# VH-VL binders against o27280: the designs that were tried, part 494

Target 1, 266 residues: o27280
Amino acid sequence: MDSMNVPEVLEIKRIVEESESVKTFIFSWDFRREVRPGQFVMVWDFRDEKPMSVSLIDPVRSEIGISIRRVGEFTDRVHGLSEGDLLGIRGPYGRGFELMGRDILLVGGGIGMAPLAALADEATARGMRVDALVAARTADELLFLDRLEAAGVNISTCTDDGSCGFKGFAHERLLTLEENHDMAAVCGPEPMMFQVMRILDERDVPAQLSLERYMKCAVGICGQCCLDDTGFRVCAEGPVFWSQELSRVREFGRYRRDPAGRRVPW
Key: E = the ipSAE of ESMFold2; O = the ipSAE of OpenDDE; V2 = 0.75 times the mean of E and O plus 0.25 times the DockQ between their complexes.

## First folded at step 22 (VH-VL)

Design Bi2 (framework fv_bamlanivimab; at its last look DockQ between E and O 0.92; V2 from the best seeds 0.87)
Fold by OpenDDE, look of step 22:
Structure Bi2 (fold): chain C 266 residues (1-266), chain A 119 residues (1-119), chain B 107 residues (1-107)
Amino acid sequence: as target 1 above (266 residues)
Amino acid sequence: QVQLVQSGAEVKKPGSSVKVSCKASGGTFRTYGISWVRQAPGQGLEWMGRIIPRTGRARYAQKFQGRVTITADKSTSTAYMELSSLRSEDTAVYYCARDDQYEGNFDPWGQGTAVTVSS
Amino acid sequence: DIQMTQSPSSLSASVGDRVTITCRASQSINNYLNWYQQKPGKAPKLLIYAASSLQSGVPSRFSGSGSGTDFTLTITSLQPEDFATYYCQQSDDSPRTFGQGTKVEIK
């Protein structure tokens, strides 16, 4: 795989409306270019480019899905697109999730469920038992529940407002769950991931966490996604990190850098 | 388990409108859509359109564009299909069905609503 | 629009028979093909999705195969309750379209 590839212009084959703010765009994909859950692609709308996690990987249909949350100008434009419209896609990039063991726990918050949904598909296909803790602010923001259920995933939900499942945050719900797993995969708001990681570490559950940072080049050159103080590049050494790696990352769960490189608290 | 229950049979005059309801019970819409499919007497199945109740966005078959309106009320878990300017050719059983956005299959189906258009 | 053509339009068979119904799409639809069973006065029932995936609760005597443009629904051993009309439906593109149906009748 050539990480320096120019975006390939692809037609949006289908659009799945996951929620009011999240759409999944499905593209035909040449699987000679392998893609793993947890990896990301750069999405180019011919005006701007943003990294997006792959949420669907279907080698049988030769399709991938990219779930995008509407959060700004770029995503507003993308959400305005229709089936048949074009986007530029380059990648995949970064380190994806590794599956190990028999029982896996997925902990996702909001759009963080995107890469985990893809991971769930792979894990279930491998015959693993998959438990998923799906968190969101409200019931209407819970993502991929139907898809996960269809895949055989055991789902536990939690919402901030209690509109679905456990009322509270993911880490709080996790504390109420006594069962341990062979590994965990976590993706969502960084404060959530931070708390979840701590719990998993206390329980000696190996955990992988997917970080989100401002990425410009996606090939480890520009340094925009470097993490203090390790120098880890989210686009190259990540976005998926082991908990042991993140334990060395000072900024994790504490602050992030905006596009200008300024520290902003979570 | 999710079930879809539709409103009762309708008899309408040409030029009038009909509005059929489809209520989901035993669950929530979640990310599923609701598609409407009709079947004229002795004929096959014809897809009319779809709504994603969670977002309120609807898509229609070109054949029915401008004449059909599909809506949904999340609070009551009910979808609606309104067909205007009714013609005799619109005489059919109208079905709602849960629409999987990924697979595009329909399951489950409502029991159907017979709509008869006659002078 | 994608046209779906089923064959045959009708067939007569006996209990225990192997029944095969074909569906052809006017263009490739990958494996976005679903099969339904409909009995008189009843709503259609999903049998197969994704061309070959058996819907939960559907007897294993039903199976689907195919990809691209040509698809097949097979009933390995026809049962009395299987006499019905069967429809294929493509879910690759909008509008969703159905085959004209295949009526399986008692011989």
Scores: ipSAE 0.910, ipTM 0.946, lowest interface PAE 0.5, mean pLDDT 95
Fold by ESMFold2, look of step 22:
Parts: C-alpha cells; structure tokens; sequence
Structure Bi2 (fold): chain C 266 residues (1-266), chain A 119 residues (1-119), chain B 107 residues (1-107)
C-alpha cells in the first residue's frame, strides 16, 4: 500500500501548550509529501484514528504541527503523551484553501483557528495583508494570537463572555469590520460559519469554509463523509468548500449527523 | 510592549533559600513562557527552567532539578523562581526572560537580580 | 544536552572593522539558533533569531548565517556601541543552552 495511506510512525519532537485544552504536536516531516493549509491528517494512537488539522507547515525546518483539543478519550490519551513518544500519521488529505488577491480575512472559532494559522503564515509570506477575527468563549481560549501578531496579522478578537475584545458572536463583530477584502477563509463551529457566510455573500466577498464530518477511510471510498443533496465527500472534494458550493447544501448550518447517521440539530 | 521588572538584590547565607519575582506589564502572558537564566560573576549564561503561565506547567534543567521551583500568578502577571540549599557558587545575577514556545528565543529580559551567598 | 562552542572567546577590534564570530552545535539544530549582545551590567539583548532573522530595531550591520551545526554572526563596520560580549543560544532541544560568549574589545 502507498506510504501516504498507511500511518507513518513519527516521534513527537516538541509540544507547544496553546491553552489548557489545546496542544500543538510538532513532527519532523518529509515535504516530498506536500501539505497545504486546510488539508488534514489522520492521527493514530495505536488504538484509534482521528482526523486533525495541520496548524504549522514549515518546509525550512522540515516540520509540521498538528493542533489537538482535548475533548474525549482519544484526545485525552494524546494529550498525555510527551516529547519523544510516538504517533501514527497518514495523509495529508483533502482540498486546502486557495489564496487570491492582496487582502484576506480569516474568521476562526476555537480550534478552527488551527488551519487558519497555517494559512496566515502562507499569506503573509506571499506579501498579502491579513486580517483575522479570532473567536472563543473566553480570553484564555483564544488561539494563536502571539503567532498571528508576530506575523503582522491585524487581529480582532471576540469572546462570548466579553473577557477579551468584542463581547458576542463572530458574525456580530464582523458586521462592524471593514468590508473590502478580496477573499475570506472561515473555520469554526458550523452555526458560526453559516452566519459568517451569509454576511460575506451579501458583501460579495469570495469565501472558503472548512467543514467537519465523520470520516472512516479519508480517501473518498466509504461515503461516510458525504454531504446531503450534493454527494460531496468532505474528505475528497473538501474539507474546504467555496461558499457557492455550500449554498446548495441543505444540511449546512442546520443539522449534523452522528456516527450512526442520524440527523441531530446543531 | 511587555516589560519585565524583577525584585531587588539579596544577600543570603549558605543553606538558605532565595525567591526572586518577575513582574510583567504592558500585556498578558498569553502563550509565552517565562524562563530563568543566571550568570555567575565573569561567567556566561545558564538556563535554569521555564514556566508556561497559561497552563502553570514548569520545566527545569536537570542541574537544578530538586533545588529550583518556578511558579506564576496569572492575576498579578508575576513569575517567581525559588532556589534552595544555597551555596557560594550560586552567587550570580538571576534574569527572567519572556520565552517564545515556537522559536525558543528570549525577548525581553528583566533587569536582573543579584544574589550573593556569603559564608 | 546540546553543547554550543563559540570562537573566538575574545577579540580586539577597531571601529570600522568587520568582525566574525562563529558558533558550533554538538548536533544539528536546523536554524534554531539565536544571538544576543550583552554590555557590562546590563541584561542580554536579542539580535538575531532563527539563525538569520534580524530582530526589530537591530542595525542592518548585524547579520547571521548558517544551518545545522555551524553558525556565524557578522558585524560589518564595527561601531563604538558594538563593543560587548556576544552569545549564541540553541532552542532546538531542552535544556536551552548558550555558547560561552565572545568578548569584543577595543583595540
């Protein structure tokens, strides 16, 4: 089997503590396997395998970083690992973000900032002007602010509890921001992405949004990541979609499916 | 723009302990760490350890393991380094420095705290 | 622990001279290498990070180069304010370690 479809066992080179609940795991990486912002990898802890977003892509140091939020048994086990411990990585998979124009807006909620942090690094390296709206429930959950600031990104923050920046939802803050971006990239809770997409569409800003769905094979064979009414496979045709592609998707922003395939409200 | 201000010079007897403070102003720590580095008279720089104030987790150089304790108080934006069982070779200037978790460089540095261990 | 070895340990130079300081790591550290300047009685000051990236506010007469195990700090046209001790520091692995320093003195 192709080495890309079989997990490669890699040593954790370094762990960056982003917050109480989020760590970035850094690995040496052979960039003959190209990685684009918005693509994902499958992380194997020798018991289970889950999709995770790449948050750092550094060809100069031959390193990638994978940011993981502690939310359950798998991620609890991974958060318990130390530098020098092993994980299996297969990928990358999926369609990443495309950059265009001179001025980009990033809108990220929670761990959704992970792929956008990687995109910000690429955009600034190309000389683009980058504005980022970073959202979380509290100040201590705002991610990657130091990296973004060091890269010259113009940051706006919002928190549900008002502990940092604008008190409220990302789409409410967006209404007060400048409207003249060439493109936007959005990743976070799907209800947030739906509201943000509506605003960007009204402003005629081309937007790309990153979706999450249940994944099993990650290569487009099993059909577990399909979107209703279109047949798009999140692992193959996505996870990044243009807003016009998503406008035809009935489920987007309205419901999700659990691992058994049942409709569940957001 | 973050500035680090340390507590004042101290004179200690062998066998005692010293606790040095390092107060940050001009922002929160966010994901930056606070490292402690010492410099004996006429000598080079020696890293002692680091804390990540956001998580409260500290890491120590093996040479100082068991003798140094590094803590942080997020509410006051202050880090502390305590060195115990002092001996004459611990006479040094002790610096705190803001520590980038990704790059691992130190910027800015505190002004330093002179600690003299007298027999 | 990664050993960092600087050369020379000291040098004498005149204003206007070009000076070169080298730093060797005991194993590859990619470009995880930082340079600091320290004047007597003062805290160190970051000059260069990631081997070659100039810190904001540092004059362009300072430059860094190298990758892997061998690194160089170059000062073109030495100025009176540049007489100081210079340290390299690796940040690839814990513990962070420094070179022993290079003292640049007035000739």
Amino acid sequence: as target 1 above (266 residues)
Amino acid sequence: QVQLVQSGAEVKKPGSSVKVSCKASGGTFRTYGISWVRQAPGQGLEWMGRIIPRTGRARYAQKFQGRVTITADKSTSTAYMELSSLRSEDTAVYYCARDDQYEGNFDPWGQGTAVTVSS
Amino acid sequence: DIQMTQSPSSLSASVGDRVTITCRASQSINNYLNWYQQKPGKAPKLLIYAASSLQSGVPSRFSGSGSGTDFTLTITSLQPEDFATYYCQQSDDSPRTFGQGTKVEIK
Scores: ipSAE 0.808, ipTM 0.902, lowest interface PAE 0.9, mean pLDDT 90
ESMFold2 (binder alone), look of step 22: mean pLDDT 91; pTM 0.941

Design Bi3 (framework fv_bamlanivimab; at its last look DockQ between E and O 0.95; V2 from the best seeds 0.88)
Fold by OpenDDE, look of step 22:
Structure Bi3 (fold): chain C 266 residues (1-266), chain A 119 residues (1-119), chain B 107 residues (1-107)
Amino acid sequence: as target 1 above (266 residues)
Amino acid sequence: QVQLVQSGAEVKKPGSSVKVSCKASGGTFRTYGISWVRQAPGQGLEWMGRIIPRTGRARYAQKFQGRVTITADKSTSTAYMELSSLRSEDTAVYYCARDDQYEGNFDPWGQGTAVTVSS
Amino acid sequence: DIQMTQSPSSLSASVGDRVTITCRASQSINNYLSWYQQKPGKAPKLLIYAASSLQSGVPSRFSGSGSGTDFTLTITSLQPEDFATYYCQQSDESPRTFGQGTKVEIK
């Protein structure tokens, strides 16, 4: 399995500045190594390694994009890189999204839109109707709107401060939207996903949700990303889960584990 | 629909500076950049640099490094290009254009600003 | 820098003619190639992006093809309004660079 290989050192071909805190790094990719929306890669800056979702999948150009939000030392270093610089990439890992039906709803918050952007591209390419609810704290943090529009996605925006679109949270906006989707894909802050999932379940809309957890090995060995009480490994059984799977996960929407394994509330 | 409107024609002396503005209307910059491209009389197109208004970060062609400064004011949806130490060779029409960060194409374009450098 | 070379530098054609303009990159640029039309005293107008994608509002008589280093802009049936100068532009890497242009003149 190619996913078990040592990181491949790749050159950053281009950098897209998505927002003040988010950059998309584009790499050449050998698509003999298949990658699906919702899967993640381990990004190695030769000091540390972090899991990152793939936000762009372009088989025509043989390129992938990885969107990274600046949130700590590792991502600070990565954000300091330039085109032409190198990163180590291994993967892809995990279970990606499955597409079904004709009408799909995407609900994303912040950097959670990264895997959904990739999914949107695939869905639209397949001729699906894609509605996207894009949420962020402020208008300046809304991601991928231009890409999504270019792909033919129908976008609804939601901001905490009302600076763009619906003022409020994604689940609140969702309550005001039509209930005619065949499936939904959700990714963002876990409290958001939790509320969104509940609404979708009430509407009998099949939903897939992408979780974020601390990962070390990415291959289901170390157990750092195990979910209570199912034992699901986010890196192996996820990061994309069906709503019915997550309904069995006690910690979902409630708490997470820090790098030391301690429970921390959302 | 987004439109770019540039400032008016300029006549400058050698050694002086010129600052051209580019105002976006009919929309926001969002994730798009603003590139500046110039065209000398009877010549082709030359890319000078780009700014991402959303982030304020700019990149420049090496040819213009240290001499060109590209800025943007998000509050007014306006980008600026300042070129210093003007030479006669800088006589050209200067265009701003919306820059797609993924595709790298330019659309739409401003109407252009004629800058004439003469003694 | 990537050099873009257009051919021909100029051509004469009649209304209804098939016109072909080529653009060659000094290195592979994948499909990061755009075509522009410029009329005298006007700003360039985007025609084609991603080598073959027709910009919205552009007549279907315009088409682009190619990948890697060799690209082609085709006008299937030249119209009176098509007499202009055409430029290719690579967007694979910075700095962005243009071809020298191809002037399409009336015969």
Scores: ipSAE 0.907, ipTM 0.945, lowest interface PAE 0.5, mean pLDDT 95
Fold by ESMFold2, look of step 22:
Structure Bi3 (fold): chain C 266 residues (1-266), chain A 119 residues (1-119), chain B 107 residues (1-107)
Amino acid sequence: as target 1 above (266 residues)
Amino acid sequence: QVQLVQSGAEVKKPGSSVKVSCKASGGTFRTYGISWVRQAPGQGLEWMGRIIPRTGRARYAQKFQGRVTITADKSTSTAYMELSSLRSEDTAVYYCARDDQYEGNFDPWGQGTAVTVSS
Amino acid sequence: DIQMTQSPSSLSASVGDRVTITCRASQSINNYLSWYQQKPGKAPKLLIYAASSLQSGVPSRFSGSGSGTDFTLTITSLQPEDFATYYCQQSDESPRTFGQGTKVEIK
């Protein structure tokens, strides 16, 4: 369920430079507003508002971290901010990941590793064994490797150009990994998630996948985050879905929608 | 395991500049920063600034703003600190240290580079 | 800038003694505090991070405590190799700042 509908204006406490294109913005946070890995927040720069992944959840320090990739006008403006500057934050919203069993596989592509980094911290804190497959186009775009290593996560990497780890796509590397996980959590480019989901379904591994869609209200009213065929609203029923829920969605992995609702190729 | 190896001791005249190198071995920078910390004879530790080699972005303590330049070369896993307009008060041992962006602690440290500014 | 004040500035102790060093921040730094040991002519060595977490390879006779503004480093049974200068360092805000140091000397 939704925790708030208006942005709270917060000071940027710290900026972590994850890569040339990704920064993590850290804020003080009152954890009476519970935050779960896989939930998202709406970030408001006083002109526009976009959904962003929570990548750090630290109740001990009373901090959250929001990882933002520079991809357009809004994120360019946010990346130009400094520590001490203000942003509005609504949320958290959506359904987070559910942990089960003792052995979890994380499969993340690019910025999709952000919610999985938060999940990895929680899973390791519970004493679970965590394997992570971290994918990117190049070595310099692999995210959160230092955090994952420090948490005791077993890491496999793949890059499109082969500059680090396996040369190729995440699903290709997945075919060579052990098949003894109790569950998987997947987040990244939708074509990658679709291919990974197919493999995990074939192997009868329960999988949860986190989707991104264009959002406006974040509370399920405006319809901008809807998936075809099911009426699911990513902001209300997701962004984390079980693979079984997504197997009934024809659009998943095949196309995306622009802000006007038009089908656009991946 | 990562080790930081610094360039050797230097003797400089007032008004000149010094450039100290810090080479990482046994690993890559990834998201770690490289901070520079100096220690004057018989004195404590003073943070000068930091670079994030992956992005090339540096930050400096206000005291050194305008006199210090910190750079990095990812291809050689080497960071550099250049201090200009040297004074006798800049006589110190200059350390580089690997800087965790989340925790903000320093581990490991380079062995230090003694810089003596003498006329 | 956050000022870090250590106490005492120096102390004399014998092998086997319990040694306590304090560090006070000019404002709350949560648990963003680290402790370092430095021997003459050597680089500092990280002992404690996050106020109380022991760095790998550091003997268990070292411990840290505190949160907010007041922090303590304790050595429960001083050994000959522990005679050194100790520094606290905050990392809650830029610039990173160190305490002035506490020199632990042989009686």
Scores: ipSAE 0.812, ipTM 0.907, lowest interface PAE 0.8, mean pLDDT 89
ESMFold2 (binder alone), look of step 22: mean pLDDT 92; pTM 0.944

Design Bi4 (framework fv_bamlanivimab; at its last read DockQ between E and O 0.94; V2 from the best seeds 0.89)
Fold by ESMFold2, fold request of step 23:
Structure Bi4 (fold): chain C 266 residues (1-266), chain A 119 residues (1-119), chain B 107 residues (1-107)
Amino acid sequence: as target 1 above (266 residues)
Amino acid sequence: QVQLVQSGAEVKKPGSSVKVSCKASGGTFRTYGISWVRQAPGQGLEWMGRIIPRTGRARYAQKFQGRVTITADKSTSTAYMELSSLRSEDTAVYYCARDDQYEGNFDIWGQGTAVTVSS
Amino acid sequence: DIQMTQSPSSLSASVGDRVTITCRASQSINNYLNWYQQKPGKAPKLLIYAASSLQSGVPSRFSGSGSGTDFTLTITSLQPEDFATYYCQQSDDTPRTFGQGTKVEIK
């Protein structure tokens, strides 16, 4: 039996244009390989391979959607592809979100809304009440609003420039929201997630946060996704962590690493 | 509730162009597309193309490639369809419709714009 | 292009009748199938999307079924306002294509 994790080459079935900088690529998917919200896949463009968020999980249609923000050479090349073009996909990998209770709060910044959109679909299908705080720099970068609205999610927005909804940071908007949730799921820029986590911890709201780190193997053997203080591998023990697990991680919210492994400020 | 309001009926000569507007009221386009669909007298529905106003990117049915231009102005929440080199066979009612990028359905339609091409 | 074939092209029915309209795609379209109602002089109105999902505000006497290539629209108790032309439309691939229509008229 071949035990290697080899990318499966798949045809891009459809491209959804979420914003100027974000596209969702939809593929046929055999759900014998189960996918959970918060898990990630490695996307291979035949030159490089990068971890990407799964934003759509549709077993009825046998489709997944992978949302990709244009931020560099790899994502520029992928954004240049058309329907019918090929990409390699391996995975899914990592630990996804766990749902509990009846009322969930989602807090997403930018592309961080991608795994939360998938979670919202599952939560609403289970009959949960879903509130989402969707954050971006500008109104044009608010992601998945139409899809969340169609799913029956109660949406609050905030933008750094005030062009839509609350003017300010997500954690500032969170302070003005009703405190009636059984759990929260958080994904976005790490400084935002750190501030949001502190508020949720003070409110005794169980929170799960999804981290982004540089990844190479995605199966936990290369060490490139390790967190400094715990040895947690984001690709294996995460990317979704409970807030209690992250409280032991001193790097969280304080610095990040570039692809060469250098510490850089947030 | 979002409504799509189109420009009024037009009578055109062969070889000329027509530009039909489609304005959203009661909201903005957000991530929805705007598709253009025409219906010749006594005939069915024919998709012409679509624009995603947020990004400005358009796609066209091959039949209309080179004759149709679809644009959008986000500041006025208005989409436009221009069809050039008109022929009598282009006589139809032209609809704009809100286009869900995921489902591909048309859940909101404009009232239609009758275009008659006659010498 | 994906061809969509509706049957019948027209039918006559009475108020209270059960009406069934079929739509066949020239290749599998999963459940990317939508149904519209159009009355003379009016724009089409979405009834069903994703083959079987009822659009908000559409009466429950309308239902859709099918997947792959064969799809059905059913009206379980025809009402006077249901006399119209019905179209199926696939959204699996570009270009979007419609069936030729089924005219439902009063007996």
Scores: ipSAE 0.822, ipTM 0.914, lowest interface PAE 0.7, mean pLDDT 90
Fold by OpenDDE, fold request of step 23:
Structure Bi4 (fold): chain C 266 residues (1-266), chain A 119 residues (1-119), chain B 107 residues (1-107)
Amino acid sequence: as target 1 above (266 residues)
Amino acid sequence: QVQLVQSGAEVKKPGSSVKVSCKASGGTFRTYGISWVRQAPGQGLEWMGRIIPRTGRARYAQKFQGRVTITADKSTSTAYMELSSLRSEDTAVYYCARDDQYEGNFDIWGQGTAVTVSS
Amino acid sequence: DIQMTQSPSSLSASVGDRVTITCRASQSINNYLNWYQQKPGKAPKLLIYAASSLQSGVPSRFSGSGSGTDFTLTITSLQPEDFATYYCQQSDDTPRTFGQGTKVEIK
């Protein structure tokens, strides 16, 4: 068994409270094991294991951050942890984002902003112009705004209730933006991503999108995260896909499979 | 362009309590925390605790645990620090400061609130 | 708790002088070290964060260096407005702790 597939027990160094439902857990990281924005790690609380995107990559401090949204039993337990507590981390896994060009548009919704925040840091460090469309249900659920601003990102916000920025959905806000970008990176609710991808395709903007699926092994063996029609494994061929790849995935934006393998509509 | 404006000077008796306010103007707290730092006359700086207004969760220095309460009202963009069972040693200038959760630095400070505890 | 020790506690300097202040942590704090300037009757002002990053609006004559346990604040050419007390602060662990301060006085 490859050592990278054995969870390393790590101490939570710091916890950043991003919102009422989202916390970022900071860990020391040995960067001999490279991690890229868009990749994920498997987080093990010694009872269950879940895939989580890396939201912070800091090679200077030798730290990574993992942002976790409270959505179920596992994440409830994790959110109950304190600094100094332990978690098992294995990875990183999957295909991360690729950067190209000079101008990048980030479109994120909710916790989907986690990998995009890491991507923003990398893009900015490379001297790219970064525009970010950050969407959430309410102002208090908008994630990483201060961090992105500090990094020099130009931010446009969108909230369902209009409590901050544009009132409406991300794709609606995107339609009002006329600026062209060399590429786009998208992550969030799949219905959002579906609409955003459509718009970007019409504009001939190359786009990468990060998918979320039920995942168990993270190493392309169990097939739990397999996408219909294509056989793409989100943990192996993804989670980041190009729009051209997703155009072949009929289930994208339409349905997903639950842990039992049943089709569940979005 | 956010500024922190604190409440005015206080004179208190030993055993009493004091509550200092810290209002953010020119913006909201967003994801920042608010830390409270005090400075006794002619002395250095001492961190008392922090609150994340967005979540309402606070952390305290052990020295003040049980005696200090930090709260925040997001609707008014105001943070509060209440210190009870005041002693003469609590005589100090109390500062609120915006706390970057990632960096842990204090980039914006209130003007300070002088609290004098005397019999 | 992490103890922060500054050196010297005070120093006298003239306008134009190069001033160096050191700060030592009782344990490694990576680069989670911040520097503040405080003038009498005023709140502290952030100068440097992450050990070496210059806060926006702070003159370039201020610089910070170091990592782990030993850190340095440098003022390349002291200006009249720089006479003040300087504090280091670690942000690696809670509680946050400050150095005892270094008072820079006019010679």
Scores: ipSAE 0.936, ipTM 0.963, lowest interface PAE 0.5, mean pLDDT 96
ESMFold2, look of step 22: ipSAE 0.803; ipTM 0.906
ESMFold2 (binder alone), look of step 22: mean pLDDT 92; pTM 0.945
OpenDDE, look of step 22: ipSAE 0.917; ipTM 0.952
ESMFold2, fold request of step 23: ipSAE 0.806, 0.809; ipTM 0.907, 0.901
ESMFold2 (binder alone), fold request of step 23: mean pLDDT 92, 92, 92; pTM 0.945, 0.944, 0.945
OpenDDE, fold request of step 23: ipSAE 0.934, 0.934; ipTM 0.962, 0.962
ESMFold2, last read: ipSAE 0.794, 0.813, 0.800; ipTM 0.895, 0.907, 0.899
ESMFold2 (binder alone), last read: mean pLDDT 91, 91, 92; pTM 0.940, 0.941, 0.944
OpenDDE, last read: ipSAE 0.933, 0.934, 0.935; ipTM 0.962, 0.962, 0.962

